# Designs tried in a protein design chat: VHH binders against S-protein homolog 13 (SPH13). Part 1

Every score and structure here is a prediction.

Target 1, 133 residues: S-protein homolog 13 (SPH13), of Arabidopsis thaliana (Mouse-ear cress) (q5xv33)
Amino acid sequence: GRLELKNEISGVASVRKAKLAVRCWSNEDDLGWNMLKPKQSRIWKFTTMNMWPFQKTEFRCQFRSGFGTTNEDVVTVFSVKDGFRKQCGVGGDECFWVAKRDGFYLRRIVKDGGGDSRKKYVDVLKSKWVWKW
Positions, changes and structure headers below are counted from each chain's first letter, unless a header gives other numbers; Kabat numbers aren't used for antibody chains.
F, E and O are the ipSAE of ESMFold2-Fast, ESMFold2 and OpenDDE, as the mean of both directions, binder to target and target to binder. V2 is 0.75 times the mean of E and O plus 0.25 times the DockQ between their complexes.
[cut] stands for letters that were removed.
Atom coordinates printed by the task and the answers are left out, and those that the model quotes come from them; centres of patches stay.

## First folded at step 6 (VHH)

Design p01 (from c12 with T28I E99V; framework vhh_7pa5_2)
Fold by ESMFold2-Fast, scan of step 6:
Structure p01 (fold): chain B 133 residues (1-133), chain A 121 residues (1-121)
Amino acid sequence: as target 1 above (133 residues)
Amino acid sequence: QVQLVESGGGMVQPGGSLRLSCAASGFIFDSYAMSWVRRAPGKGPEWVSTISWSGDSTSYADSVKGRFTISRDNAKNTLYLQMNSLKPEDTALYYCATVYFDSSGLEYDYWGQGTQVTVSS
């Protein structure tokens, strides 16, 4: 499995205000707090479904802007439950999340109407935030 | 629109072999674990086999282990079931299905129409 979180926050007054703190965890692992500067990504690779049917993989994250906070406390970013991974790429094995000025987006791979052989990305807003200092 | 189309069923004598195919369309095939599930006359559905989205992991019901092999070709959006050493007890309508796992265990999202396998002298 692969989880990527990228900070694409832009159009704010300073680099300090565009920083993103993220903590992700599963039932087995706490990945700790990670500070992402503008344009930085953090990637975690993990084993998923290789223990099927014995284990279910789910990661949740808490996001905070540099000096502001989101109204969303915890977001599911990867799960084998309830068809969540249908929205992620490469067999549901790769979930890509992008933080932008107005919120958190899941970057989905979508087929371009069948005529083009090229895959395209669509960013879907999943959680909004407001800046509080 | 999601569609699963099974083929390859037929009549065969005990000890014979058949290869089932499932052609998938309308979804990103390589994003789903896939299963074969069968329904014998007068019985409920029985899970036969599952393969992970990558093809790296497979699982089989005890009744078919060592005789059946599940595989997939993600470039062709096709799922296969190679059935060897067939027994009369394998007579059933065979379905392919998309799979995910939830808190209750293995779940199915989409089903095909099924293909009939009859093992008879």
Scores: ipSAE 0.000, ipTM 0.112, lowest interface PAE 15.8, mean pLDDT 74

Design p03 (from c12 with S31T F101W; framework vhh_7pa5_2)
Fold by ESMFold2-Fast, scan of step 6:
Structure p03 (fold): chain B 133 residues (1-133), chain A 121 residues (1-121)
Amino acid sequence: as target 1 above (133 residues)
Amino acid sequence: QVQLVESGGGMVQPGGSLRLSCAASGFTFDTYAMSWVRRAPGKGPEWVSTISWSGDSTSYADSVKGRFTISRDNAKNTLYLQMNSLKPEDTALYYCATEYWDSSGLEYDYWGQGTQVTVSS
């Protein structure tokens, strides 16, 4: 499995305030707090498990604004449970998320326009920020 | 259709080594995570190891960590398990396994027929 989180927050008064802190974890792994500067991505690679009798792979994330407020929402960003990963690319093994000014979006690949460079996608809002930049 | 064929099992003395192979066909092997699962006589299945689609990430059961190494060759559609420092408790039928997604997004577990590993004096 592959999880990518990219900070695309723009159009804010201060680049210093456009930083986003993110912590992601599963039952087995705590990926710690990571600071995402504007235009920065964090990528985590991991082994997926979805076979009986084993614990199913699931990652959740929590967010904090650059200097303060923790978002109340905990967001599932990768899961083999309940068909969650069918929203993601590469046979469901790669989830790409994008942070924008108003919230956190799953980037879902919907069509291939005739080759790798012609991918079509839609960003789906999954969590709104409780703060303004 | 998905087909998984294991090989490389056999009889070995404690402390010995074996290398298992799994030949995969019928699906896009390099897009799926692959696992080794074993079943000892009279017991349920025990997960042994998993490797991501790219080979970049691996995971192991505590009982085999440091002794077994999972790897894959996506160009050859083959999964491997290198087993070192074998113990009598490693005696089991070893299965190559994957979860396959059909075009409708339904998930199916596929297991091979297994290869027998016996560790005894």
Scores: ipSAE 0.000, ipTM 0.159, lowest interface PAE 16.0, mean pLDDT 77

Design p04 (from c12 with A33W L106T; framework vhh_7pa5_2)
Fold by ESMFold2-Fast, scan of step 6:
Structure p04 (fold): chain B 133 residues (1-133), chain A 121 residues (1-121)
Amino acid sequence: as target 1 above (133 residues)
Amino acid sequence: QVQLVESGGGMVQPGGSLRLSCAASGFTFDSYWMSWVRRAPGKGPEWVSTISWSGDSTSYADSVKGRFTISRDNAKNTLYLQMNSLKPEDTALYYCATEYFDSSGTEYDYWGQGTQVTVSS
């Protein structure tokens, strides 16, 4: 599996304010706090488990603004549970997330029926920030 | 409703090869990820390999990388595990397994009855 988080925050007064800190963890690993500068991505690769009695693969993230305010919502960013990964690309193996000014979005890649190299996508708002930039 | 039936196990000497098959029925096989799981005598279950619904993505346990190959034939509703360079440590009951979704999106785990692989001299 692959998890990508990209910071596309814009329309704020300074680059400092457009920074986003993110902490992601699974049942086995805590990936720690990572700073995302505008236009920066963080990528994690991992092995998926999706059957009982094995620990089902699930990653969750929590966010902090450039001022240190923590978003209390914990967001599931990858999971084999409850059909979550059906909304992700590459047969459900790759989830792409985008942070914008108002919140955190899942970027769903919609493949064209035409077979060309062009890809379409739609960003779905999943969590709103508790802070204002 | 969902049925998974494994076959192809047997007794082989170290260094030998076996091909396991899993015949699936009762669900839309070509829409689900499939896995092989094994249980050695006196041990808990160990994940072996997974393949995506399209066959484009595969993953393997470190203990079998380079020796085992998972594949599927969606036209035949069949999952395969090609096992080469078998070691005594590969001795186990091998299950095929899938996550299944009902019409409400509820996920279930389905495992077959297993096929026995014994690697000994």
Scores: ipSAE 0.000, ipTM 0.173, lowest interface PAE 14.8, mean pLDDT 78

Design p05 (from c12 with A33Y E107T; framework vhh_7pa5_2)
Fold by ESMFold2-Fast, scan of step 6:
Structure p05 (fold): chain B 133 residues (1-133), chain A 121 residues (1-121)
Amino acid sequence: as target 1 above (133 residues)
Amino acid sequence: QVQLVESGGGMVQPGGSLRLSCAASGFTFDSYYMSWVRRAPGKGPEWVSTISWSGDSTSYADSVKGRFTISRDNAKNTLYLQMNSLKPEDTALYYCATEYFDSSGLTYDYWGQGTQVTVSS
C-alpha cells in the first residue's frame, strides 16, 4: 500500500502558519509526528494485511496547525476494508490526501489526461479544520 | 533573534545522572520539533533524541534508549534531556537544535552553544 499527504495550504499570513504537522499510526506502527512545509508531500509505503479473522491494515491520522492547535478529529486515511477501499486509486492500495486552508481532502483522479493531456482531479472534502489560519 | 541556551552539563561518574535544559527564545517554541544532538571529541555530530511540538511523540538513538528521556515545557519555552545510567561514551558537547522559517519561506537550522557532559571515574 501507499499513502501520500500533501500540504497545499495557501492564503495565510506566513509560511510558519501554513506548516502542518501530521501523526499517523496503525495497530502495529506509529509513524510519529511529521512536519509538512507548504507544497511538501510525505509518502509512506507499507505491506497490507487483510486476513479474516485476523488483522486488517488501517492507518489513522491527527493534525496540528502551524499555530500549535491539534485537530481533535482522528481521520482514517487508509484501510483495506471494502467500504473505504473504493475511495482510493489502484484498487484501493493508493490513497492521496491534500490539506487545504479549510480542511483535509481526498484527491481522486477522474481522468488520465483529457483535453489538455493533463490529469484531472476531484478533491473531496472529508474533514474541516477546527482552527483558523 | 532566535536563541537556544543549553545548561545542566558537568562532570559525573559512570552510573550517574544529569538533566540538561535548553531555554528557547525568538520563535514560537510550541510549533517546532526539538532535538538533542551531541558531538564527542574527534567525531561528527550524533543525533540523540527528538520530541514533537506537542510532546506526544519522542524518538531516541539506539545508544541511549532506556537511559535518556526527552521532554518539553511549552509554557516555559524549555526543552529537557534527563540522562540516567551515564557511560564514558556519553562524554560530549550536547546541543539543542531547532528549525526556523522566516516570512520569506527560508529555513534555518539553529543550534545552541552547547553544554559539556563529561563522564569519568
Scores: ipSAE 0.000, ipTM 0.126, lowest interface PAE 16.4, mean pLDDT 74

Design p07 (from c12 with A33D E99T; framework vhh_7pa5_2)
Fold by ESMFold2-Fast, scan of step 6:
Structure p07 (fold): chain B 133 residues (1-133), chain A 121 residues (1-121)
Amino acid sequence: as target 1 above (133 residues)
Amino acid sequence: QVQLVESGGGMVQPGGSLRLSCAASGFTFDSYDMSWVRRAPGKGPEWVSTISWSGDSTSYADSVKGRFTISRDNAKNTLYLQMNSLKPEDTALYYCATTYFDSSGLEYDYWGQGTQVTVSS
């Protein structure tokens, strides 16, 4: 699998102040706190496991602003559960997330189909920030 | 509200020691690299030391290496500077600051009010 988190926050007083802290973890790994500058991405690649009761690959993230405010929502950003994979779009093994001024969005990759191989995406708001930039 | 409050400065004789503290509030202290920066009378700011957000990495200016030790306690949101073998040249107002590295080099975002250190016989 593949998880990407990109900071696309804009429209704030200073690009320097549009930094976002993110911590992501699974049952096996704590990826620690990572600072994302504007336009910066973090990418993690991993082997997916679905071996109940011992292993199921699921990543969750928590967010903090540069002003010390922690977002209340803990967001599931990747899971091997069937219902979750389909939300990430065609293929289901890659999830792309985008931080914007108002919140955290899942970027769903879709296909036009029918011989037109053009790909499109739709950003779906999943968590609103509790702070102002 | 973001605040950085320095304390622990004072007057000391050459060869003495002081420990500075910086109490942080209003931001995710454990997500920021932190620095100590000083300004001596009539001079511009001089970088003293930086510590990574986790505490695993430290760096020092040549003028203080071997004499000063930077540390942090993320559970207490506090940054420290242990200053040993103090010299008259260390006389300055000492600031703590949040730090990041960019293509332009070492940069600072939030600053404290500073604490005065005077080394005099």
Scores: ipSAE 0.000, ipTM 0.136, lowest interface PAE 15.5, mean pLDDT 77

Design p09 (from c12 with S31N F101Y; framework vhh_7pa5_2)
Fold by ESMFold2-Fast, scan of step 6:
Structure p09 (fold): chain B 133 residues (1-133), chain A 121 residues (1-121)
Amino acid sequence: as target 1 above (133 residues)
Amino acid sequence: QVQLVESGGGMVQPGGSLRLSCAASGFTFDNYAMSWVRRAPGKGPEWVSTISWSGDSTSYADSVKGRFTISRDNAKNTLYLQMNSLKPEDTALYYCATEYYDSSGLEYDYWGQGTQVTVSS
């Protein structure tokens, strides 16, 4: 499995304000707080587990603004449960998320029936920030 | 079973308009992104447009941006493509497509039978 979180926040008065802190964890691992500067990505690779009696793989994240305000929502960013993976790419094995000025988006790769090297994306808003930049 | 049925194609003059529809059944339509793909005579398939599961986010091929509008009605399980300012190079068989994932995350591509759009003077 692969999880990528990218900070694409723009249109704020200060680059310092555009920093986003993110903490992600699973049932087994706490990935800690990570600071995402504008245009920075964090990538985690992991073994996916989806068979009884083992724990099913699920990652959740919590966010803080550059001013330290914590977002109310805890967002599931990867899960083998309840068909969550149907929203992710590569057969559900790769989830790509982007943070924008208004909230946190799942980025889906669109199938390109005619492009040689072109990838098209649709970004789906999943959580709005409780703060303003 | 997943089923997609396109309609609304036809013959139109350059500068004209057409509205394509795709009736979806056999899956939870409002959980999946939907796309339009076309195949012109003698060419391979070309992606045209995609809309998110909620209808809030859309994307378009550069060749159709500003002329075509994708939309959906989740209550009716129907996908639409509004085609304005049609050009002869838009002549193609238009397919409705979805990226269905099962509960294990395996991807399945489903396409309809297509609807023919012919733009000629």
Scores: ipSAE 0.000, ipTM 0.099, lowest interface PAE 17.8, mean pLDDT 77

Design p12 (from c12 with S57Y L106T; framework vhh_7pa5_2)
Fold by ESMFold2-Fast, scan of step 6:
Structure p12 (fold): chain B 133 residues (1-133), chain A 121 residues (1-121)
Amino acid sequence: as target 1 above (133 residues)
Amino acid sequence: QVQLVESGGGMVQPGGSLRLSCAASGFTFDSYAMSWVRRAPGKGPEWVSTISWSGDYTSYADSVKGRFTISRDNAKNTLYLQMNSLKPEDTALYYCATEYFDSSGTEYDYWGQGTQVTVSS
């Protein structure tokens, strides 16, 4: 599997406010707090577990603003459970997420091949920030 | 008062080993990722390694993979870098670094004073 988180926050009053801290974890791994500067991405590659009796692979993330305010929502960003990967669109075992000024978006792959070699995405708002930049 | 204090540097011959330590205070150490960064004479800073706040995730610069191991002890607020198979090109001042948020939401980039590693005959 592949998880990508990108910071696309713009239109902010100060450079410090445009930074986003993210902590992601699974039942087995804790990826710690990571700072995402504007335009920066963090990518994790991992082996997916979907075999009983072992725990199924699932990653959740929590966010902090440049003021240290923690977002109330804990967001599931990758899971092999209940068809979650289907929400990431066509493109297999990958989920791509984007932080914008108003919230956290799933970047759904809606075109992967066909008559065009370029992937096309639609961003779907999944969690609104509790803070203003 | 946030402080990072590095220690464990010294002089070694090529092929030798050293273990660096970084004592952290003034922030919730177990909530933040930690990094080692080095600066060789006449060169800019080079990132060496990062460890997640839990210790479960690590990453390394290609120049040190297989030779260096980053670890942490959250009970002791201490970060480590085990350096094996040292080469003359590893000669540098080594810094412990973190990015953190205080209780008011202010973010800081913190670097320690550094510890000198010299690899020569």
Scores: ipSAE 0.000, ipTM 0.132, lowest interface PAE 16.2, mean pLDDT 75

Design p13 (from c12 with S52D E99V; framework vhh_7pa5_2)
Fold by ESMFold2-Fast, scan of step 6:
Structure p13 (fold): chain B 133 residues (1-133), chain A 121 residues (1-121)
Amino acid sequence: as target 1 above (133 residues)
Amino acid sequence: QVQLVESGGGMVQPGGSLRLSCAASGFTFDSYAMSWVRRAPGKGPEWVSTIDWSGDSTSYADSVKGRFTISRDNAKNTLYLQMNSLKPEDTALYYCATVYFDSSGLEYDYWGQGTQVTVSS
């Protein structure tokens, strides 16, 4: 599997204020705090586990603003449980997340119908920030 | 294990200067905004200054503006407060704290033990 988090925060007074700290973890791995500068992505690759008796693969994240304010919501960003991966779009072993000024979005990969075979992205707001930039 | 250890306090005469330090460990220092908060004898806590995680944004209480400077060294996990033109009313125990902002204002999570500053003639 593949998890990507991208910082697309814009419309703030300075690029310094547009930074975001993120920590993601599973029962097996703590990815630590990672500082995302504007336009920066962090990518984690991992083996998915979804059969008993093994621990099912699931990653959760928490966030901090540039002012150190922690978002209270812990957000599930990848899971093999309950069809979560289907939210990430076609080929759902990859989940792409985008931070914007107002919150944290899941970027779903979708395919156009009709004559063209191309990928489109639809960003779905999943968690609003408790802070302002 | 989160630890904040303040140092640099002492006794000075009015008009003197001191530099306080706060050594941080057990957490990702450069991901936290930090504050200095003081408590004078017989009074409640008074917010002094805040610096964001990057060091780019600072704010000060009106009582210390132009006299105190907050700064940080993220490579050394250390927070500083340069105090100039000290006055007797600056006498207090000074704490460093990790901070967050909620709808009611600036809040504090972890605190150090404090360092005593005494300004007297």
Scores: ipSAE 0.000, ipTM 0.150, lowest interface PAE 14.1, mean pLDDT 77

Design p14 (from c12 with S104W L106T; framework vhh_7pa5_2)
Fold by ESMFold2-Fast, scan of step 6:
Structure p14 (fold): chain B 133 residues (1-133), chain A 121 residues (1-121)
Amino acid sequence: as target 1 above (133 residues)
Amino acid sequence: QVQLVESGGGMVQPGGSLRLSCAASGFTFDSYAMSWVRRAPGKGPEWVSTISWSGDSTSYADSVKGRFTISRDNAKNTLYLQMNSLKPEDTALYYCATEYFDSWGTEYDYWGQGTQVTVSS
């Protein structure tokens, strides 16, 4: 499986506030804290488990940003459980996430017509940031 | 220079509606998230709503959810706030706000002059 997380936070007061810190983990792996600068992506590749006696593969992340947010809510970013993968690309093996000023989005392919030149993407809001002034 | 000019405020009775506008200039409007913030008499500023740079995402304060709608027209460099079912507690000076980087990387938080909304019987 593949998990990509991109920081697209823009329109904030400073580059420091546009940085995003993310920690992702599963029952077996702790991917640690990762600092994403504006426009930077982090990609993790992993083996998926979906049968007894092994635990089903599921990654969760928490976030800290400099954009006046205190939202540290845990978000499921990849799972073989409950059809979660159906919202991800490449037969559910690749989940692409995008952080924007307003929140955290799942990026999905939407086919509007035949051919690669007509391929479109839709970003679906999954977690909102809390604003501070 | 970055400039934000709000308009559309006025006096309205409870249950009425108003549409606020914010004309933006001096920066690449379609690259920045925009917010509405209000200040009631004798109170500090309260965040009302934010819209992403593309218009794809919006967020609202709990006090205005279901009554207010934020929108933008990037071709016209204009931000809007449609206010329905207005209440006396919505009485405030409403500001359009954005955060901007200049060509030197200096950070600014820009607010407009505000437009007054008064809700009274």
Scores: ipSAE 0.000, ipTM 0.093, lowest interface PAE 19.4, mean pLDDT 74

Design p15 (from c12 with L106Y Y108T; framework vhh_7pa5_2)
Fold by ESMFold2-Fast, scan of step 6:
Structure p15 (fold): chain B 133 residues (1-133), chain A 121 residues (1-121)
Amino acid sequence: as target 1 above (133 residues)
Amino acid sequence: QVQLVESGGGMVQPGGSLRLSCAASGFTFDSYAMSWVRRAPGKGPEWVSTISWSGDSTSYADSVKGRFTISRDNAKNTLYLQMNSLKPEDTALYYCATEYFDSSGYETDYWGQGTQVTVSS
């Protein structure tokens, strides 16, 4: 599998203010705290397990502004459970997430009708920040 | 409707190579991740490798990493597994597999009939 988190926070008073701390984990792996600066992406690659009898792969994240204010909700960012991956794109093993000023968005790749060469992104708000930038 | 047909198995000595193929039909192959799973006699299934829908991302079990390469040809609806430096412990029936999502959103795992790989003297 592939999980990407990108910080696209903009329209704030300073670059320092637009930093976001994120921690993601699964049952078997803790990816630790990561500081995302504006325009920075963090990418994790991992083994995706969804075949019986193996444990199903699932990653969840929590967010903090400057390690102070914690977002109220823990967000599921990758899962092979319950069709979660259908939200992430055309199908398969990749989820792309984007942090914006107002919240955390899933960046879904949508295959436009017609040619396979044409791809479109749809950003879907999944979690609002409890703080202001 | 979904069909997966494996081929390319056989008997080979330790250190040898084999290339497995999986011909897929009945679904939009280029929109789904594909996997290879194996089952040795008397053992449960072991996941071997997965490739994303686009071919951009691959993952491997620790037991095969560095020796096996998964690839796909979306124009031909075909999945491949190149197996190098084969060991006796690689002896198993090899299945290609996918998770198919029907129009109602139900996820179903589809496996082919498998192709036998035997690594012995």
Scores: ipSAE 0.000, ipTM 0.200, lowest interface PAE 14.5, mean pLDDT 76

Design p16 (from c12 with Y100W E107T; framework vhh_7pa5_2)
Fold by ESMFold2-Fast, scan of step 6:
Structure p16 (fold): chain B 133 residues (1-133), chain A 121 residues (1-121)
Amino acid sequence: as target 1 above (133 residues)
Amino acid sequence: QVQLVESGGGMVQPGGSLRLSCAASGFTFDSYAMSWVRRAPGKGPEWVSTISWSGDSTSYADSVKGRFTISRDNAKNTLYLQMNSLKPEDTALYYCATEWFDSSGLTYDYWGQGTQVTVSS
């Protein structure tokens, strides 16, 4: 499996608001706090498990920025569980998340776009920012 | 609303034991690393111990390593600190806490009211 988190927060006056802090973990790993500057991505590659008697692979993250936290404080960003995997690409093996000014988006890459102005991806809003302070 | 309620403190003689508990509500407890932080009379806060969200990883301040054990029960939304071989220097108000990251760096966000531990002869 593959998890990518990209910071696309831009066009803000405050550099503090444009930075993204993320902490992610699974049953096997605690990845700690990571700081992403605008336009930076962090990518994790890992082996997935989805068969008894083994634990199902799942990653959760906390996101922090100058806008505060997400409205669900902790977000599931990768899971091999049927209800979640259908939201991600490559048969559920690759999840791509993008932070923007108004919230967090799951990015789905489409194989083919339409016309000369075609897009090769669709961003779906999954969680909005809520100011903590 | 996020709430952290500590309990289990008290007065104990040097060499004694106490078990602290922290009941958490209002957030997804099983998704957070949790810490114990103490403040001794006339001193600033001192980090004591941290446990990962799953309970698989723990870390301790050098002053308590080998004497204290941090644990959690995610089904009960409860954090514990087992304190053995207590010393007068362990006398403090003990808080459970969650961490927060902002423009100033990593800090502790949600704090309880604390539970008092007094170790005296």
Scores: ipSAE 0.005, ipTM 0.179, lowest interface PAE 11.6, mean pLDDT 76

Design p18 (from c12 with E99I E107R; framework vhh_7pa5_2)
Fold by ESMFold2-Fast, scan of step 6:
Structure p18 (fold): chain B 133 residues (1-133), chain A 121 residues (1-121)
Amino acid sequence: as target 1 above (133 residues)
Amino acid sequence: QVQLVESGGGMVQPGGSLRLSCAASGFTFDSYAMSWVRRAPGKGPEWVSTISWSGDSTSYADSVKGRFTISRDNAKNTLYLQMNSLKPEDTALYYCATIYFDSSGLRYDYWGQGTQVTVSS
């Protein structure tokens, strides 16, 4: 599988306020804290497990602002569960997430509504920022 | 020039209430998380409460949970601390501060001059 997180936070008073720290983990891997500067992406590739007795591969992330405040929500960013797979690309194997000023969005590829075959992206708000200490 | 000016302290009996205010100027107040920190005579600083830049999220020290409420008015550039059920151990000089976190832990960028709270019979 593939997980991408991009920081697109803009329109804020300082570069520090636009920075985002993210820690993602699964039952098998802790990807550690990663600092994302504005416009920066982090990509992780991993093998997926979807077989008993092993737990299904699932990654969750916790976020910290550039001021060190922690977001209240822990967000599921990748899962091999059928309900989650439908939200991501390449048969559910690739999830692309975007941090914006107001929250954390899942980026989905959708058909262009203009009647041609161009793909466009729609960002779906999944977690609104609620910073706490 | 960044300024934080605390007010609203005073003397109260145990069980009393006070509301502290912090007037902020010289920076974009609505872009910063804000904290209340207190210092009792002869002791080091103790973190009391923090509020996010938007006001949507708050956190409290265990010693004040259920008794104190932090709030902010971004239109007025003012931070508040409502203190109820005050105890003698709440006696301290109360500061408002901007905060951040780095690899060394909790840090403070700007400090006010403080406002004195005295709780005694």
Scores: ipSAE 0.000, ipTM 0.101, lowest interface PAE 18.6, mean pLDDT 76

Design p30 (from c12 with F27Y E99V; framework vhh_7pa5_2)
Fold by ESMFold2-Fast, scan of step 6:
Structure p30 (fold): chain B 133 residues (1-133), chain A 121 residues (1-121)
Amino acid sequence: as target 1 above (133 residues)
Amino acid sequence: QVQLVESGGGMVQPGGSLRLSCAASGYTFDSYAMSWVRRAPGKGPEWVSTISWSGDSTSYADSVKGRFTISRDNAKNTLYLQMNSLKPEDTALYYCATVYFDSSGLEYDYWGQGTQVTVSS
């Protein structure tokens, strides 16, 4: 599988304050803390497990604002459980997430039915931040 | 309110052992990687060890590898540091903390009061 997180936070007092710290983990792997500057992405590749006796693959992420708040939210970003990954691309093997000022969004591809005048993707709000920028 | 309380420090002779504990409350302990950081007299803070949220991954400073073991009990919201073959240079105030990056670099959050370890003959 593939997990991408992009920081698109905007509309804050300075670009420096729009930094986002993120840590993602599964039952088997801890990807550590990573700083996402505005417009920056992090990509992780991993093996998916969906069969006994192996644990089913599930990744969760924790976020901290560049404003130094101690309040943080934990979000499931990838799971083979309960059809979660059906909302992701490439048969559910690739999830693309985007952080914005008000919350954390899943980026979904929507086919353009009539040419280039329509959106090629939509961002779906999945979790609002527990802090304000 | 978030609180970390370190305990288990004391005075010991070189070659001795101590087990430090860190009792956590006020937050979801099992969602955070945890670290031990020490400050020796007249020196700045030195990272000692980190353990992942699940306990499956650990890392150690070269100065303590093979002598110290970090562990956690998520059911009890407690972090441990087993210190064996203690040396005088291990004398320091020991803190437990979470580790993350902020806009200025590596940051430690939820620092406790610390527990004193003194290794002397």
Scores: ipSAE 0.000, ipTM 0.144, lowest interface PAE 13.9, mean pLDDT 74

